# VH-VL binders against q8ixk2r445to577: the designs that were tried, part 169

Target 1, 133 residues: q8ixk2r445to577
Amino acid sequence: FFGMLQNKGLTDYCFDYNPPDENQIVGHQVILYLCHGMGQNQFFEYTSQKEIRYNTHQPEGCIAVEAGMDTLIMHLCEETAPENQKFILQEDGSLFHEQSKKCVQAARKESSDSFVPLLRDCTNSDHQKWFFK

## First folded at step 8 (VH-VL)

Design p77 (framework fv_zigakibart)
Fold by ESMFold2-Fast, scan of step 8:
Structure p77 (fold): chain C 133 residues (1-133), chain A 119 residues (1-119), chain B 107 residues (1-107)
Amino acid sequence: as target 1 above (133 residues)
Amino acid sequence: QVQLVQSGAEVKKPGASVKVSCKASGYTFTGYAMHWVRQAPGQGLEWMGYINPYSGGTKYNEKFKGKATMTSDTSASTAYMELSSLRSDDTAVYYCAREKYGDYYFDYWGQGTTVTVSS
Amino acid sequence: DIVMTQSPSTLSASVGDRVTITCRASQGISNYLAWYQQKPGKAPKLLISAASTLQSGVPSRFSGSGSGTEFTLTISSLQPDDFATYFCQQYYSYPYTFGQGTKLEIK
């Protein structure tokens, strides 16, 4: 799978990586933003190692969640995917983060109308359902 | 250079409709949300809503829901805002404004279109 | 809706003055605040985003500060080109809202 990773519940929003410093791809938070169909910041690849890769630029980035955190951040990809970079994309659209046993949910940043993907307890909410487009 | 060029001034009678255009150039039109903001004579700015030109998805200020309709034409790189059932208090300058990618504030504005509603 | 209130509504000043405009939000908006400048007959122009980030090409005499509910725009040494109306805008929650504007006039 590759393309735009769109949310079923928060319609019209896609995974997006738009770091404030374009020369530093590591350590910044993945956001949700209006889908635009241009690839670039919204082009992701789901790999056989259960990685969500951002390969628009070199070096390639892989989405990770640090221990004890709930935010998705961009790390450098490794030859063998570490556990914190593994997400199971299930048939029902859930993105299950194996190391934490939690699911990726479309969520508000604070109480704003700015959105980010966060790890939350797994539910049947459409805000936890994702698909490639 | 990014430019947003709006259609010319309109004078309409109460009950009519008006459709304002905003032609974008200098960037990829589908990559940025386009917002509409109005300013009544001597008044402040009022946010009306936005359109995602890629999907056609819209978000309206509740005050304008059912009154304003936002559309876009990707091949022409043009956004539209139509007001129906015009009243005298719709007299205003209407602006299109581009959302800064990922940051939500407005980085470029059209020059404005004056709409006058009079009988 | 989040209500944005500016003070003063009108400010009279002379070239070379240090001027400050205040913007208050009716609830917390973090740093999701922009400042725009509008000259007569023209569209607003973005000056500052995220409460304090000066936009490219905007003179360094402009600065912004604040977070939460209290924000200020400062012009350290007023120039003739600065006489205009200034608006603050919150982009924290829909509907986005603007302050009523502060008109900066020649004293």
Scores: ipSAE 0.808, ipTM 0.924, lowest interface PAE 0.8, mean pLDDT 93
Fold by OpenDDE, second read of step 9:
Structure p77 (fold): chain C 133 residues (1-133), chain A 119 residues (1-119), chain B 107 residues (1-107)
Amino acid sequence: as target 1 above (133 residues)
Amino acid sequence: QVQLVQSGAEVKKPGASVKVSCKASGYTFTGYAMHWVRQAPGQGLEWMGYINPYSGGTKYNEKFKGKATMTSDTSASTAYMELSSLRSDDTAVYYCAREKYGDYYFDYWGQGTTVTVSS
Amino acid sequence: DIVMTQSPSTLSASVGDRVTITCRASQGISNYLAWYQQKPGKAPKLLISAASTLQSGVPSRFSGSGSGTEFTLTISSLQPDDFATYFCQQYYSYPYTFGQGTKLEIK
């Protein structure tokens, strides 16, 4: 699967990554932003290694969850996907992070109207359902 | 060279409608939310809402629901805002403003469109 | 709605002066605060985002500070080109709201 990764519950919002430096793409947080269809910043790939890959820039980035964190951070992809980069996009649309055993949820950032994907306990909420478009 | 060019001044009578246009250039139109902000004479700025040109999704200030309708034409890279049932207190300069990508402030503004409602 | 209150509403100053405009939010908005400059008959111009991030092309004499509920825009040494109306805007939550403006005029 590839393309825009859109949230079901939070309509019209997609995974978005816009690093300040295109030559240094790692270390920043993945956010949610209005879907725009331009590709690049909103183009992701779900790979057979269970990665969510950001491959419109070189080197390729893969979404990771750092220890003790609930945010999605861009790391470099590795030949063998590390455990903190493994996600399962389930049939019901839930995006499950294997290591933390939590689901990716569209959530408000600091109670603002800005949104970010965060790891939360898995529920049946549409805010935890995702699909590629 | 981002530019937002709005339609010309409008003079309308109460009860009429007006449609203001905002033509965007210098960037991918569908990639950025377009907001509308009005400014009554001698007053401050008031956020009206935004449209996502890609999806057509909109969000309105509750105050302007039923008053303002935001649309867009991607083929023309143009955003539109229609004001209905115009009243004298709708007299204002109306601005389109592009939302900074990934951030929710406005980095580029149209030159404004003056809408005057008078009997 | 979050109310943004600017002070003062009008400020008279001279070239070379250090001026400070304050914006207060009715509730915490973190650093989701922008400052705009508007001259008569013109659209607002973005000066500062994220409370303190100076935009490209904006003179370094402009600076912003603050977080939470209190914010300030400072012009270290006022220049003739700086006489205008300044607005703060919160983009913390919808509806986005602006301060009522501060008109900076020549003394």
Scores: ipSAE 0.761, ipTM 0.915, lowest interface PAE 0.6, mean pLDDT 95

Design p78 (framework fv_zigakibart)
Fold by ESMFold2-Fast, scan of step 8:
Structure p78 (fold): chain C 133 residues (1-133), chain A 119 residues (1-119), chain B 107 residues (1-107)
Amino acid sequence: as target 1 above (133 residues)
Amino acid sequence: QVQLVQSGAEVKKPGASVKVSCKASGYTFKGYAMHWVRQAPGQGLEWMGYINPYSGGTKYNEKFKGKATMTSDTSASTAYMELSSLRSDDTAVYYCAREKYGDYYFDYWGQGTTVTVSS
Amino acid sequence: DIVMTQSPSTLSASVGDRVTITCRASQDISNYLAWYQQKPGKAPKLLISAASTLQSGVPSRFSGSGSGTEFTLTISSLQPDDFATYFCQQYYSYPYTFGQGTKLEIK
């Protein structure tokens, strides 16, 4: 699977990576932003190692969750995917983070109308359902 | 060289409709949300809503729901804002404004379209 | 709705003066605040985003500060080109809202 990773509940929003510095691809938070169909910041690939790879830039970026955190951030991809970079995309659209045993949910940043993917307890909410478009 | 060029001034009678256009150039039109902002004579700025030109998805300020309709034409790189059932208190300058990618504030504005509603 | 209140509504100043305009939000908006300059008959122009980030091409005499509910726009040494109306805007929550504006006039 590859393309725009869109949320079922927050229907017009897609995974997006928009770091302030184009020369520093790692260390910033993945956001949710209005889907635009241009690829670029919204192009992701789901790999056989269960990575969500941002492959439009070099070096290759992979989404990770650091220990004790609930935010998704960009790390460098590794030859063998570490546990913090593994997500199971299930048939119902749930995106399960194996190391934490939590699901990726479309959520507000603070209480604002800006949105980010966060790890939350798994539920049957449409805000936890994702698909490639 | 981002530019937003709006249609010319309009004078309308009460009960009429008006459709304001905003033609974008210098960037990929579908990649950026387009907002509409109203300014009544001698007054401040009021946010009306936005459209995602890619999906056609919209978000309206409740105050303008049922009054304003936002649309876009990606092949023409043009956003539209239509006002229905015009009243004298719809007299204002209407601006289109581009959302800064990922950051929500308005980085470029159209020059404004004056709409005057009078008997 | 988040209410944005600016003070003062009108400010008279002379070239070379240091001027400060204040903007208050009715609830915590973090740093989701922009400042715009509007000259008569013209569209607003973005000056500052994220409360304190000066936009490219905007003179360094402009600065913004604050977070939460209290924000300020400062012009360190007023120039003739700076006489205009200034608006703050929150982009934290829909509907986005603007302050009523501060008109900066020649003294």
Scores: ipSAE 0.815, ipTM 0.925, lowest interface PAE 0.8, mean pLDDT 93
Fold by OpenDDE, second read of step 9:
Structure p78 (fold): chain C 133 residues (1-133), chain A 119 residues (1-119), chain B 107 residues (1-107)
Amino acid sequence: as target 1 above (133 residues)
Amino acid sequence: QVQLVQSGAEVKKPGASVKVSCKASGYTFKGYAMHWVRQAPGQGLEWMGYINPYSGGTKYNEKFKGKATMTSDTSASTAYMELSSLRSDDTAVYYCAREKYGDYYFDYWGQGTTVTVSS
Amino acid sequence: DIVMTQSPSTLSASVGDRVTITCRASQDISNYLAWYQQKPGKAPKLLISAASTLQSGVPSRFSGSGSGTEFTLTISSLQPDDFATYFCQQYYSYPYTFGQGTKLEIK
């Protein structure tokens, strides 16, 4: 699967990554932003290694969850996907992070109307449902 | 060279409608939310809502629901805002403003369109 | 709705002066605050985002500070080109709201 990774519950919002420096794409947080269909910052790939890959830049980035964190951070992809970069996009649309055993949820950032994907306990909420478009 | 160019001044009578246009250039139109902000004479700025040109999704200030309708034409890189049932207190300068990508503040503004409602 | 209150509403100053404009939010908006400059008959111009991030092309004499509920815009040494109306805006939550403005006029 590839393309925009859009949230079901939070309509019209997609995974978005816009690093300040295109030559250094790692270390920043993945956010949610209005879907725009331009690719680039909203183009992701779900790979056979269970990675969510940001491959519009070289070197390629992969979404990771750092220890003790609930945010999605861009890391460099590795030849063998590390455990903190493994996600399962399930049939019901839930995006499950294997290491933390949590699901990716569209959430408000600091109670604002800015949104970010965060790891939360898995529920049946549409805010935890994702699909590629 | 991002530019937002709005349509010209409008003079309308109460009860009429007006449609303001905002033509964007210098960037990919569908990639950025377009907001509308009004400013009554001698007053401050008031956020009206936004449109996502890609999806057509909109979000309105509750105050302007039923008053303002936001649309867009991606082929023309143009955003539109229609005001209906115009009243004298709708007299204002209306601005389109591009949302900074991912940041929700406004980095570029149209020059404004003056809408005057008078009997 | 979040109410943004600017002070003062009008400020008279001279070239070379250090001026400070304050914006207060009715609730905590973190650093989701922008400052705009507007001259008569012109659209607002973005000066500061994220409470303290100076935009490209904006003179370094402009600075923003604050977080939570109180914010300030400072012009270290007022220049003739700086006489205008300044607005703060919160983009913490919808509906986005602006301060009523501070008119900076020549003394």
Scores: ipSAE 0.737, ipTM 0.909, lowest interface PAE 0.7, mean pLDDT 95

Design p8 (framework fv_zigakibart)
Fold by ESMFold2-Fast, scan of step 8:
Structure p8 (fold): chain C 133 residues (1-133), chain A 119 residues (1-119), chain B 107 residues (1-107)
Amino acid sequence: as target 1 above (133 residues)
Amino acid sequence: QVQLVQSGAEVKKPGASVKVSCKASGYTFTGYVMHWVRQAPGQGLEWMGYINPYSGGTKYNEKFKGKATMTSDTSASTAYMELSSLRSDDTAVYYCAREKYGDYYFDYWGQGTTVTVSS
Amino acid sequence: DIVMTQSPSTLSASVGDRVTITCRASQDISNYLAWYQQKPGKAPKLLISAASTLQSGVPSRFSGSGSGTEFTLTISSLQPDDFATYFCQQYYSYPYTFGQGTKLEIK
């Protein structure tokens, strides 16, 4: 799948990667932002290795979760995807992070009205349901 | 060069409606959230709401729900804010303001549209 | 709603003075605070974002500081062009709210 990765519950929000330095695309947190349909920072690919790739810049980035953390961070992609970069996109739209056994949920940042994807215990919440648009 | 150009001043009677426009240029219109802010004479700034020009999705300040309607025309790169059932206390300068991508504060403002409501 | 309170409401100063304007939020807003300058008859102009980030093209005499609930805007050496009204704005949660403004006048 390719395109904007949109949340079912937080309906106007999409995965977004907006690094402050175009020459350093890794190391920053993935956010959720209002969908704009222009690709760019909101264009992702779900691969056969269960990666979520950010490939609008070079080198390509892959979403990962560091051990003990709940935030999604951009890492460099590897030829064989490491466990921390594997997400199972399920039929019901859930994104299951294999290594942590948690699901990606649309969540508030610091209780603000800015939003980020975070790992949470899996539920049947629409905030944990994602689809490519 | 980013520009937001608003429609001209309006004088309306109580009970009328007014529709203010904000024409964007110098950037991809659908890529940025547009906000509306008003300022009564000699007073501070009051946030009215925003529109996502891509989706048409809106968020209103509760004070303006049922009073203000925000729309956009992607082909014209223009945002609109319509205010209904005008009262004298709606007399204000109305601004459109573009949200800084991913950061939520307002990086560019229109020049303002003065709306005067008088009998 | 988050209430933003500025002090003073009016400040009289002379060219060359160091002036400080304060802004208080009724709850913790982290660093989600912007400062705008508004001159008579004109739209507000963004000066500072994220409490302390000076915007491109804004003179270095302007600086912002603070986090949480207490914030300040400082002009280190006041120039004639700086006589204006200054507004703080929180963008932490909806509805976004502004302070009442601080009018900087010639002493």
Scores: ipSAE 0.723, ipTM 0.911, lowest interface PAE 1.3, mean pLDDT 92

Design p9 (framework fv_zigakibart)
Fold by ESMFold2-Fast, scan of step 8:
Structure p9 (fold): chain C 133 residues (1-133), chain A 119 residues (1-119), chain B 107 residues (1-107)
Amino acid sequence: as target 1 above (133 residues)
Amino acid sequence: QVQLVQSGAEVKKPGASVKVSCKASGYTFTGYGMHWVRQAPGQGLEWMGYINPYSGGTKYNEKFKGKATMTSDTSASTAYMELSSLRSDDTAVYYCAREKYGDYYFDYWGQGTTVTVSS
Amino acid sequence: DIVMTQSPSTLSASVGDRVTITCRASQDISNYLAWYQQKPGKAPKLLISAASTLQSGVPSRFSGSGSGTEFTLTISSLQPDDFATYFCQQYYSYPYTFGQGTKLEIK
């Protein structure tokens, strides 16, 4: 799977990575932004190692969640994927983070109307359902 | 070089409709949300809503639902805002504005289109 | 809706003056506040984003500060080109809302 990672509940929003410095592509939060079909910041690959890779740039970035946190951040990909970088894309479209036992949900950013992907307890909500377009 | 160029001034009678255009250049049109902002004579700025030119998805300020319709034409890199059932209080300058990618404030504005509703 | 209130509505000043314009939000908007300058007959121009980030090409005499509910735009040494109307805007929550504007006039 590769392409735009779109939310089923928020039908117009996609995973997006827009670091403020093009020369420093790791360490920043993954956001949700209006799906635009341009690739670039919204082009992700789901790998057989259960990684969500941002491989438009070198070195390749992999989405991770640090222990105790609920935000998705960009880390450097490793030859063997660490547990904090493993997500199971399930048949129902849920994106399960193995290490935390939580699901990725389109959720409000700091109480604004803007949304970001955050770890939440797994539910049957369409806000936790994702697909590649 | 980013530019937003709007259509010319319109003078309409009550009950008519008007469609304002905003032609974008200097960037990938489908990559950025396009917003519409209204300014009545001598008044402040009012946000009307936005369109995602890629998907056609829209979000309106409740005040303008049923009055304004936003559309876009990707082949022409042009956004449109149509006002229906015009009344004298629709007289205003209408601006299109591009949102800053990922940050939501308005980094570029069109020059404005004056719509005058009079008999 | 979040209500944005500016003070003063009109400000008279002379070239070389330090001027301050205040913007208040009816609820906490963190730093999701932009300042725009509008000259007669022209579109607004973005000056400051995220409460304090000066945009490229904007003179360094402009500065913004504040967070939460109270924000300030300061012009440290007023120039002739600065006489205009200034608007604050919150982009924290839809619908986006603007202050009523502050008109900066020649004293």
Scores: ipSAE 0.221, ipTM 0.771, lowest interface PAE 3.9, mean pLDDT 89

Design q1 (framework fv_recaticimab)
Fold by ESMFold2-Fast, scan of step 8:
Structure q1 (fold): chain C 133 residues (1-133), chain A 120 residues (1-120), chain B 112 residues (1-112)
Amino acid sequence: as target 1 above (133 residues)
Amino acid sequence: QVQLVQSGAEVKKPGASVKVSCKASGYTFTGYYMHWVRQAPGQGLEWMGYISPNSGGTKYHQNFQDRVTMTRDTSISTAYMELSRLRSDDTAVYYCARVRYEGSYPFDYWGQGTTVTVSS
Amino acid sequence: DIVMSQSPSSLSASVGDRVTITCQSSQSVLYNYNNKNYLAWYQQKPGKSPKLLIYWASTRESGVPDRFSGSGSGTDFTLTISSLQPEDFATYYCQQYYSTRTFGQGTKLEIK
């Protein structure tokens, strides 16, 4: 699977990564933004190693969640995917972060109308269902 | 064994476009990224960009992003690099080179190079 | 872009000599999470494509002779060729693969 990673509940929103500095691809938070259909900063790949890979930069970025955090941040991909970079994309569209035992949910930032993907307790909500387009 | 075989030399006039091909064999084409690097006469190596043969995703260096297009055809394990609006300073040897899929890696195999000469 | 600088631009040596080539990056290419330096060295002979010699700053590519070794970390790197052989006369390039891909300007190794 590869393409724009879109939310079933927030139907117009896609995973988006637009770091402010091209020379520092790692460490910034993955956000949700209106799907523009052009790939670019919204183009991701789900790999056989259970990674969510960002394909518009070299080196290749892989989404990770650091211990104790709930935000998705960009790390560099490695030959053997570390546990914090492994997500199980299930048949129902849920995206399960195995190390934390939580699911990726489209969520509103508390102080704004902007949206981000966050780790939350797994539910059957459409806000936790994702698909590639 | 791994081989990357590129198309033959090209002579073009300023303003024309050139499309170089790179045919892969000896490995799973969709399992490796394909990058393009050029070298002007007597000069060093300059990275241009890459394509993922699996997804078709591309990233170009900013110096080339308005003139370069990278594509691939998985049915014949071939990658292409097209450079438009050619200038005399685009005269160079153009190389394709593969990169391992599993992370950030160097160029482990290179094509033999395609000489592109831009002159009137 | 990360700028790569090599020294010297050229050097002359004899078979059997020990030669060293230096490479500096404008910012660190050491990745904090795995402690790897994203730096490679290539050999290019006239009229031929580059050949990968070393990656992760110090790991020899399969089939590369033991006389080639790499060292360094962060921003300062060295390629060493012990007991130079006739087939080693070539141009050598360092390359970072930490943020995009950039090469040093090259070091031409010539016969004395």
Scores: ipSAE 0.338, ipTM 0.799, lowest interface PAE 3.5, mean pLDDT 89

